# Ledger of designs, part 23: VHH binders against THO complex subunit 6 (THO6)

Target 1, 367 residues: THO complex subunit 6 (THO6), of Arabidopsis thaliana (Mouse-ear cress) (q8l4m1)
Amino acid sequence: MYGDATNWNEDEYRESILKEREIETRTVFRTAWAPPARISNPDAFVVASSDGTLAFHSLNSLVSQSASFGYSKGQDVMVAEPERVVRAHEGPAYDVKFYGEDEDALLLSCGDDGRVRGWKWREFAESDVSLHLKENHLKPLLELINPQHKGPWGALSPMPEINAMSVDPQSGSVFTAAGDSCAYCWDVESGKIKMTFKGHSDYLHTVVSRSSASQILTGSEDGTARIWDCKTGKCVKVIGSQDKKSRLRVSSMALDGSESWLVCGQGKNLALWNLPASECVQTIPIPAHVQDVMFDEKQILTVGAEPLLRRFDLNGALLSQIHCAPCSVFSISLHPAGVVAVGGYGGIVDVISQFGSHLCTFRSSSL
Below, E stands for the ipSAE of ESMFold2; O stands for the ipSAE of OpenDDE; V2 stands for 0.75 times the mean of E and O plus 0.25 times the DockQ between their complexes.

## First folded at step 7 (VHH; framework vhh_7n9e_1)

Design a52 (from a43 with A59Y; at its last look DockQ between E and O 0.01; V2 from the best seeds 0.00; counts 0 for: pae O 15.7 > 2, placed apart)
Fold by ESMFold2, look of step 7:
Structure a52 (fold): chain B 367 residues (1-367), chain A 119 residues (1-119)
Amino acid sequence: as target 1 above (367 residues)
Amino acid sequence: DVQLVESGGGLVQAGGSLRLSCAASGFTFSSYAMYWGRQAPGKGREWVSGISYSGSSTYYASSVKGRFTISRDNAKNTLYLQMNNLKPEDTALYYCARWLSGRYEFDYWGQGTQVTVSS
């Protein structure tokens, strides 16, 4: 018997709805502004997502796509096609960083598979290289693999995830915060571990370099932040309560440009520390769990489990509060020109001007 | 309270198959890597197989690789071990165990289920 042509269209429509739901359940864990373009590369950024991909987006392409977007398409947020995409990890990609400041920088990512992978940014970003990189997008230039540990009964540990990175190109190092309660210093040239930072009693959420003092700072599920000497690997300071009844995870940390001020996101609070004084000078209550923090000069930017980007001064006064498109926000990225990219639940990225206006809102697509 | 209850053991002939189950309760099962271990008569416990919290990564001791398959169903809070081509040296009390990542140890394990492989 003859088939019905309308059944073919029904299957195609059903597939498009299933794809839309997959995109909407995605989470953006990190955005990162690409190194400044000079003439040939427009302003752009990279998006790391829960599906393990890194997606490159240019503002020019986003503006063009936004101009053709209509709210009658059955969704309230545009799905943007990336300029480039790579499958970086098995499982979520949690963090991205650029190692270096110019066109020769490495694009680094880390994720649930316990690996750091890296690519030359110029080869990834330039249009005439895109066909070659597309054919080799599964071949990173650099791969760092977390150690597995011996356990009881002769067992080996699961591969520890890598939740965050910090880079120090001057020392040729990358620091990782791992799910085995350790942080690691990796030599980028050799790909080998230079130092292991052991002392936390639970997995790490965040790591920050304090290059002026040859230190790193780590934040953990164990409720503490720790300061480590990079030359000896020894913990020189423990910040926060180890009391089980008041223990709240340290989800995010940032240093100001002087490296004298530290802000920690801990539960529903920001804790502001002056490191030379070794004192917590301010605690700022937040209505939702804090998920990322950063400094913009002497001001604190924060996002969390709510659709808001908040800005505070060092005295804890709220300077601004901007609605963000993601209902839960995991990442703040600040361009030197003052433009902010935030990303979070639903795969949504919101790009906000230095004056607080929304330049673009989209869901990142990875195919 | 954390509870791990193994089942599915029994007597089988060499070359036969068994499927072990471990029912988990009292904790968020999907947040933990899980392992199977065993203890032969007169010996200490040894690991057999492990699986990541999501089930995406699996690990096997050399003595069982290719014959045993670990899996989990996070919706049913259940860990499984499919054992094929069983040998008399596989005779042991089999335990499921919860991995504690921050300390590289098992913090809880069940009472075990006996597997006996005859010639």
Scores: ipSAE 0.323, ipTM 0.763, lowest interface PAE 2.5, mean pLDDT 84
Fold by OpenDDE, look of step 7:
Structure a52 (fold): chain B 367 residues (1-367), chain A 119 residues (1-119)
Amino acid sequence: as target 1 above (367 residues)
Amino acid sequence: DVQLVESGGGLVQAGGSLRLSCAASGFTFSSYAMYWGRQAPGKGREWVSGISYSGSSTYYASSVKGRFTISRDNAKNTLYLQMNNLKPEDTALYYCARWLSGRYEFDYWGQGTQVTVSS
């Protein structure tokens, strides 16, 4: 029985294809685990995506769903509905951080629009998104806007994007790495810039706060990392090759818990620095471009342009390679329990245990 | 045939302790990561804790962290969950599950053991 093609809606079909492509090309740029809350949603995390959304998910819910999904033949990746979704930015959301350790923590995000936005996490997590609030943009409590620079003839530059954030609750500060090659220290209470860090010759990819030393570290497209004094705004040290031709972009950085060790992602290399000694102690070659790096105690975790989570010791020895669901991974986030969330291309998040077990793999549904 | 049999559940007062066991058979136990899950009445299933094949790595849900301890004896093909400082909210059917890494799924589950914590 040749089905009556008379009801073919080409427009609907086109829209469906476009939507599918959009979903497939969506990228998770950052995930962040929520601070432990006593109340309602243990083991929650937030997903920042290329469509400018922040999605809140509960690990327990996801794992439960995943377990049920495993029985369903045919779909490679579970589509998970977030507990809450907010359109946080115009354009991609590049980073997400929590400011604070308790129920009163702020959820912070930054993005391509050159803005930092902050919400009370409790409000974000507890708000029964009644069907009606899907459209109601939860208004941010905090909004930081990058400065525009005066160009020739008095023209204002475009709003520089914010590519990364770091938080220092002890000083009441948020640090941003911006597309204008500057880092900024923001006062969270006032919403004002306290300090500007100028010196890089290209846009910044990453920023990390070293609270114990009142410093920040920045990584740039110019192939260098810089250490800055937060009190004076002065560059204390430049880390990187002096040879301009050999300079690889510093795409990611992380400090260990003691804040004495720095790892930098530079192209297809990890550089391990002892900060007190100001020495690069190890260079670890990676088969793919590094996109994110972090410490897990005395181990280095890294992801990049490959579907692998790699773990190294401080000597550069490979300890483990774990397959992850995204073909290209942009974010690693570690839960205090040792579980790692990795996010990347396709809007896919993979939650992996310390031993490589996949607790849940899902694509976050978008607005 | 793969079998997982849970035991050790029961009625306990708030603040009390229980030790759950999961006896595994029909497969090489030491080759698989194992998990404890639970399902409370009217609630969905949740994973409580996980342990690697060697026991070198563990996972805990935030709700049980610091109170529960997962362990395994590969020689005895047994998974354990020590539950301390139990709360009424811990009342659930507890089950063990085998993680199959190659398929990214839990492929076998036990029937579960009931844990009831009274106020």
Scores: ipSAE 0.000, ipTM 0.216, lowest interface PAE 15.7, mean pLDDT 87
ESMFold2 (binder alone), look of step 7: mean pLDDT 88; pTM 0.888

Design a53 (from a50 with E104Y P105E; at its last look DockQ between E and O 0.01; V2 from the best seeds 0.00; counts 0 for: pae O 15.8 > 2, placed apart)
Fold by OpenDDE, look of step 7:
Structure a53 (fold): chain B 367 residues (1-367), chain A 119 residues (1-119)
Amino acid sequence: as target 1 above (367 residues)
Amino acid sequence: DVQLVESGGGLVQAGGSLRLSCAASGFTFSRYAMYWGRQAPGKGREWVSGISYSGSSTYYASSVKGRFTISRDNAKNTLYLQMNNLKPEDTALYYCARWLSGTYEFDYWGQGTQVTVSS
């Protein structure tokens, strides 16, 4: 039966292909679990994506949806509709963090546009699902804009991107790692820069707050990590190889709960540092480039340019390798219950139990 | 088997000096941070000084800072503690300890060497 090609709409087909490609190339850069709130959806998390959107999902909803679709292991990843989606940034959203521990927590995001935007989480959580996926132009409560630098002849530099954030609610601060090789301390209340940390020779990938010591740590493309005093703005320590030729970018960092131990993702290696001793105590080779790292108590979790979640002990012994749905994983986020969310290429999020079971795997729908 | 053997302790007068040594065996000495600890009579163990695996970083308890110097010879698998201007309060059994990074603790201790400072 020669199908009547007379109704072929080339434009529609083209659009469909473009849309498909867009969906396929979308990348989740960060996920963050919402703080435990007495709100109706206690297991919510936010997904920051390459299209500049923040998507809000409920774990319960996702699990329910996955169960209903009967997705067997070999089937296409479920497309999940978020509870709410916000276009937060022009260009990619690179990081998402919650500021605060209760219902009054702020949802913070940063992105390629050089902005930090903040919303009241409650406003997102209470929003009636019924309002159509219309781009809810929820105006942010907080907007931080990176400084532009004066160049020759009065020219302004491009707005430097913000690649990562760290929060310190105790000091009322948000720290940002920027494309201009600087880290910034922002006062959340005033929206002003309190301190600028200058010293890296290339753009920053990551920043971590060490609140107990009034410090921040930064990781840079220049292959070094730096420890900064938040009070003085001075660099206290440079961590990394002194040999420029051997410098691998510090792509990710994490502190343990005691804030005494630092793990750095550096190329295809994890470097474990004892901060009080200022010593690298362990180097763990990874088969793929590391893209994110975190502590789970005394374990190191890492993901990267491979479809695996790896767990290590502090001696560098591999404890487990868990297959994850994204072929390249950019984000690990740990729920207090021990559940891990990993996000990565393809707009795919995989929620994995502490035992390695997949609770749900989905692609977040786009606006 | 991991072994740490301390030596160099003894009786010394206040203001005197001693040099302690710790001979390490059974592991790659150069890969571990090493520490000196001490235990005075009726007191718990306390760390005195630490040194990084390469020797590039050293740490001292406030009570011994400026008087004690920790060093190591990785070629000889030996840890040292130079103790100057000793005080009666420094009287203790001194231990060599290996830091195990993965456990956030010392995993091996020597038997100790007695240091007695007489007033």
Scores: ipSAE 0.000, ipTM 0.214, lowest interface PAE 15.8, mean pLDDT 87
Fold by ESMFold2, look of step 7:
Structure a53 (fold): chain B 367 residues (1-367), chain A 119 residues (1-119)
Amino acid sequence: as target 1 above (367 residues)
Amino acid sequence: DVQLVESGGGLVQAGGSLRLSCAASGFTFSRYAMYWGRQAPGKGREWVSGISYSGSSTYYASSVKGRFTISRDNAKNTLYLQMNNLKPEDTALYYCARWLSGTYEFDYWGQGTQVTVSS
């Protein structure tokens, strides 16, 4: 009498279910196209996730894995193995940027643990280290640590998270948007704070450099965007309303190439500003909360709490609307060739060609 | 509708151990940093320990470092404090508190659980 299933291993099944739930509950907070590695992976990008990892993927490897997708029958979206994974943060990783413009660039990340960490991109991308070792990682070359503050009862504040970074190419400074309602300018070599931008009344979502005017712009949960003079650290302009009845959090901001046009994601609206004229010239209603914006020349790309990538001109006309695989999208990144990577809920990344076709869709496997 | 309910206190001999719990309801627990504080007889409130919303970072007052361990279970909406090697000076009312991000303050705390350490 044979064929009895009573020896089925419940612990292995439970472990498999828990791992699947972890992958499905992940969020991609940022994708970023890497600068060209010398010759090995010219079209690669980094994925920063809610589990605190950075995962490096190449289009060539994704195409190869996509061709063998039938081997991963347990999922509706391909789970892709990255070329390289590092545990960058305790808690979620929120943003990645490159400091420098070539293969000698640093890969910078920031996250919930209040730290910025950096690695040499060439070493990260070209290392002979095994790509799939879960507890094996490169040591960061750089670590910047947010200040803690005194609170009530003598308590030290929680370490303020870092929600966003901006790199100013002219000065080589790194700016951070923090959970303590401040932005900071960091000297990368010393690891010390050069300037503190204090004035918001709630945590910051975003920071953008305006190099031509020696300014930064910050967007906050307090309903305002602020423009700051980098030389003095003083706020020179406040945009929006802190009034509790009319405030709309500023979740994202972008400048065009001229640094004269600013787009702000405020709640379910895009607000377009001409900065020299100091006027809001357009408000574009969006059906869902805006979560990221960027300029492609004079066109505005936006994503949010919906599965859509939208493109507008400066007059607010909708130029295109592309369905995205994540049901809520947190990140847009644009390759110079016009290829777009979006990432969001479910750990899903969707790579969209310059013509609007989907090149690949996947969940990134992590440590 | 925000509620923080502490439990696990009691009378214990010096050198003993206790584990405190704080059950949270009425808010999204996993989005807040949480702290333990205490108030000894005749003294003001003082902090004991804190933990980030994800549990990735922990903080301790110097008087308890190495003896107390803070932890959280976000699936159960519960904050914990494991207290080892208790001393008579640890006698206090212990309460959990929610940190309000961006303002450097606690906006809610529980009624507390009494810990009494005898010599």
Scores: ipSAE 0.299, ipTM 0.738, lowest interface PAE 2.4, mean pLDDT 84
ESMFold2 (binder alone), look of step 7: mean pLDDT 85; pTM 0.849

Design a54 (from a50 with T103D E104Y P105E; at its last look DockQ between E and O 0.58; V2 from the best seeds 0.00; counts 0 for: pae E 2.3 > 2)
Fold by OpenDDE, look of step 7:
Structure a54 (fold): chain B 367 residues (1-367), chain A 119 residues (1-119)
Amino acid sequence: as target 1 above (367 residues)
Amino acid sequence: DVQLVESGGGLVQAGGSLRLSCAASGFTFSRYAMYWGRQAPGKGREWVSGISYSGSSTYYASSVKGRFTISRDNAKNTLYLQMNNLKPEDTALYYCARWLSGDYEFDYWGQGTQVTVSS
């Protein structure tokens, strides 16, 4: 049957291809589980994506949908409709964090546009699903804008992107790692910068708050991590190779619950530091570039430029390798129940149990 | 070694157009914001236009806004400045410059390309 090509709309076809490519190239940069709230959907998480959107999903809903579709091994990843989607940033959203532990928690996001935006989580979660696809222009409650500096010849510096955030509710602070090689401490209440941390020679990839010591740790493209005193703004210590030629970017960092142990993702290595001793106690080679790392109690979880979730003990022994749906994984987030969400390339999120079983795999739908 | 080489300058009549190029080498071009500056005879150097590392953001001096367009091709390590509706006041040596993050300075710039706009 020679299909009548007479009604072929090239423009429509082109648009469809472009859209498909956009969907396929979308990347989840960060996922965050919502704090346990008496909210109707206690197992909600937020997905920050390369298109600047924040998508809210319910695990229960996703699991139910997955079960209904009967996805067998090898089938296309389920496209899941989020409960709510917000265009949070112009350009990619790089990080998402919750500020607070209760119903009054703020959802914070940062992105390429050099902004931190915050919303009341409750308002986000309670919003009637029925108002589907319309870009809910929910105005942020908080907006932090990176500073521009005056340069030579009368030029203004670019708006530096914010690549990562860390929160310290005890001090009322949000910390940002920016493209201008600086970290910033923001007062959440006033929306003002309290402290600037200057010293890195290249842009920052990551920041972690060490609240117990009134410190932050930063990781940079310059191959170093730095420890900063939040009160003085001074660098207390530089971690990393002093040899410029051997410097691998610090792409990710995490503290354990005691805040005594630091793990750094550096290229194809994990470096484990005992902070009190100021000693690197272990270096763990990874076959692929590390893109995110975290602690699960006394274990290290890491993901990167491979479709694997790796788990290590503090001695550097590999405990498990779990295949994950994204071919390149940019985010690990741990639910208190032990469930891990990993997000990455293709807009794909994989929710994996502590035992390595896939609870749900989906591609978040775009606006 | 970091190198910036400007080209595309020349003599043009008022109301005419020129396209400047800056070829960058010796560094990861896509990681740096890039700027165009100019220096007219007897005047100090002034910025003309800037572009973010990704090209997502552009900025212009008030004197050239609406007439000049900055762009970049990161794959080709090239910065561009499309100059339309040129005026005699635009006569200057035009420089490509790399913005150094953190230090808030231009750490490298080229030798410049001469743009002359005749009345």
Scores: ipSAE 0.513, ipTM 0.852, lowest interface PAE 0.9, mean pLDDT 89
Fold by ESMFold2, look of step 7:
Structure a54 (fold): chain B 367 residues (1-367), chain A 119 residues (1-119)
Amino acid sequence: as target 1 above (367 residues)
Amino acid sequence: DVQLVESGGGLVQAGGSLRLSCAASGFTFSRYAMYWGRQAPGKGREWVSGISYSGSSTYYASSVKGRFTISRDNAKNTLYLQMNNLKPEDTALYYCARWLSGDYEFDYWGQGTQVTVSS
């Protein structure tokens, strides 16, 4: 599970459970830059956390808070007040996405409670910076609820958590990666399932849309990634190995802008695939378990169970390695201007400029 | 190897309470949803209660809702069932079981612990 400190690579070197409780263990699972993000003005982003909240932060406000409330030479992490916060889920919020490209976009979240919830971004974002206000309730416009399944002894399955989302506004769809080993395509207008993608033998970590081919890709604990035809729901390709001796969970995936290149985080490896050729062209070993990956043009960004943001070219050469404040990092968000937000353990978010400098580091406050 | 060991059963008078425990070993406990099931004399197994891997969601059969409370301690690899207001019809062998999400099945359960409720 995400956010469990005992799964971190250094578990064997840590003291007992009692000492763990003295350390702040809140986790940021996802950050997302908000529309309408302009290339020259990366200002707004949203943070999804293990306490089930979504928090909106302004970069300008964070810089002002840092200057006003006690800049330290890296000794302490500032606790920042968000512009707005909402309780989106019971249990952790695992992912956020924007459905649409402008201020009329929906802010979507998913989490451990097996739900997707959506709000108008404009309504969520409206605030007077002079009256920084925490609002405990903002009614969602959209709520998607995972199905439960029949089991033995008369039981129903747990409501499957939703670990990741991918959006396709052109088809009116949201795709979810669920804990019941299935992915689902939801029609946003009706709130109903359009397609179920069943074939994995263990829960899903990630889903990405490949709109140019009417496909989605899923990554699973079962050691495989799968490519699915969205019209038929059929699996057209299986990547990786389910063999227990060699299987590596597929924790994260990303497509490049052409949708021809796929990078997978698999255990302590990055695997780069050329999808038209159906070939793995590169495997890059990583010292810690990979937890998120993305493309920045022709470069690969990755984070994991260590306090580092790494950048590689397509040939596997390490281009940069930047220290991050969270000791385990679960999320990368890239703005077109090159500014990166990373988030992870301790509720900590680090915002890094296109030149590698830290613009701010903060702990997002809760409701 | 996967093992589930139930304990805490016994004889109790109607209206009384018991707390069952299930010690888990041989697998990463925090990655699995867990259930309690029971089997009364001469009857098949039936589910009683379930809990998500994190403990954030709990599920109850209608016959026990409001009387039983399921919980887990992932640091101790232990599943619990607090049973209040026990009735003679709750008399059964109680099992903890591991849920297998991909197949919607229980793949392991223990020997069980006997709960007997006298009238």
Scores: ipSAE 0.336, ipTM 0.763, lowest interface PAE 2.3, mean pLDDT 83
ESMFold2 (binder alone), look of step 7: mean pLDDT 84; pTM 0.846

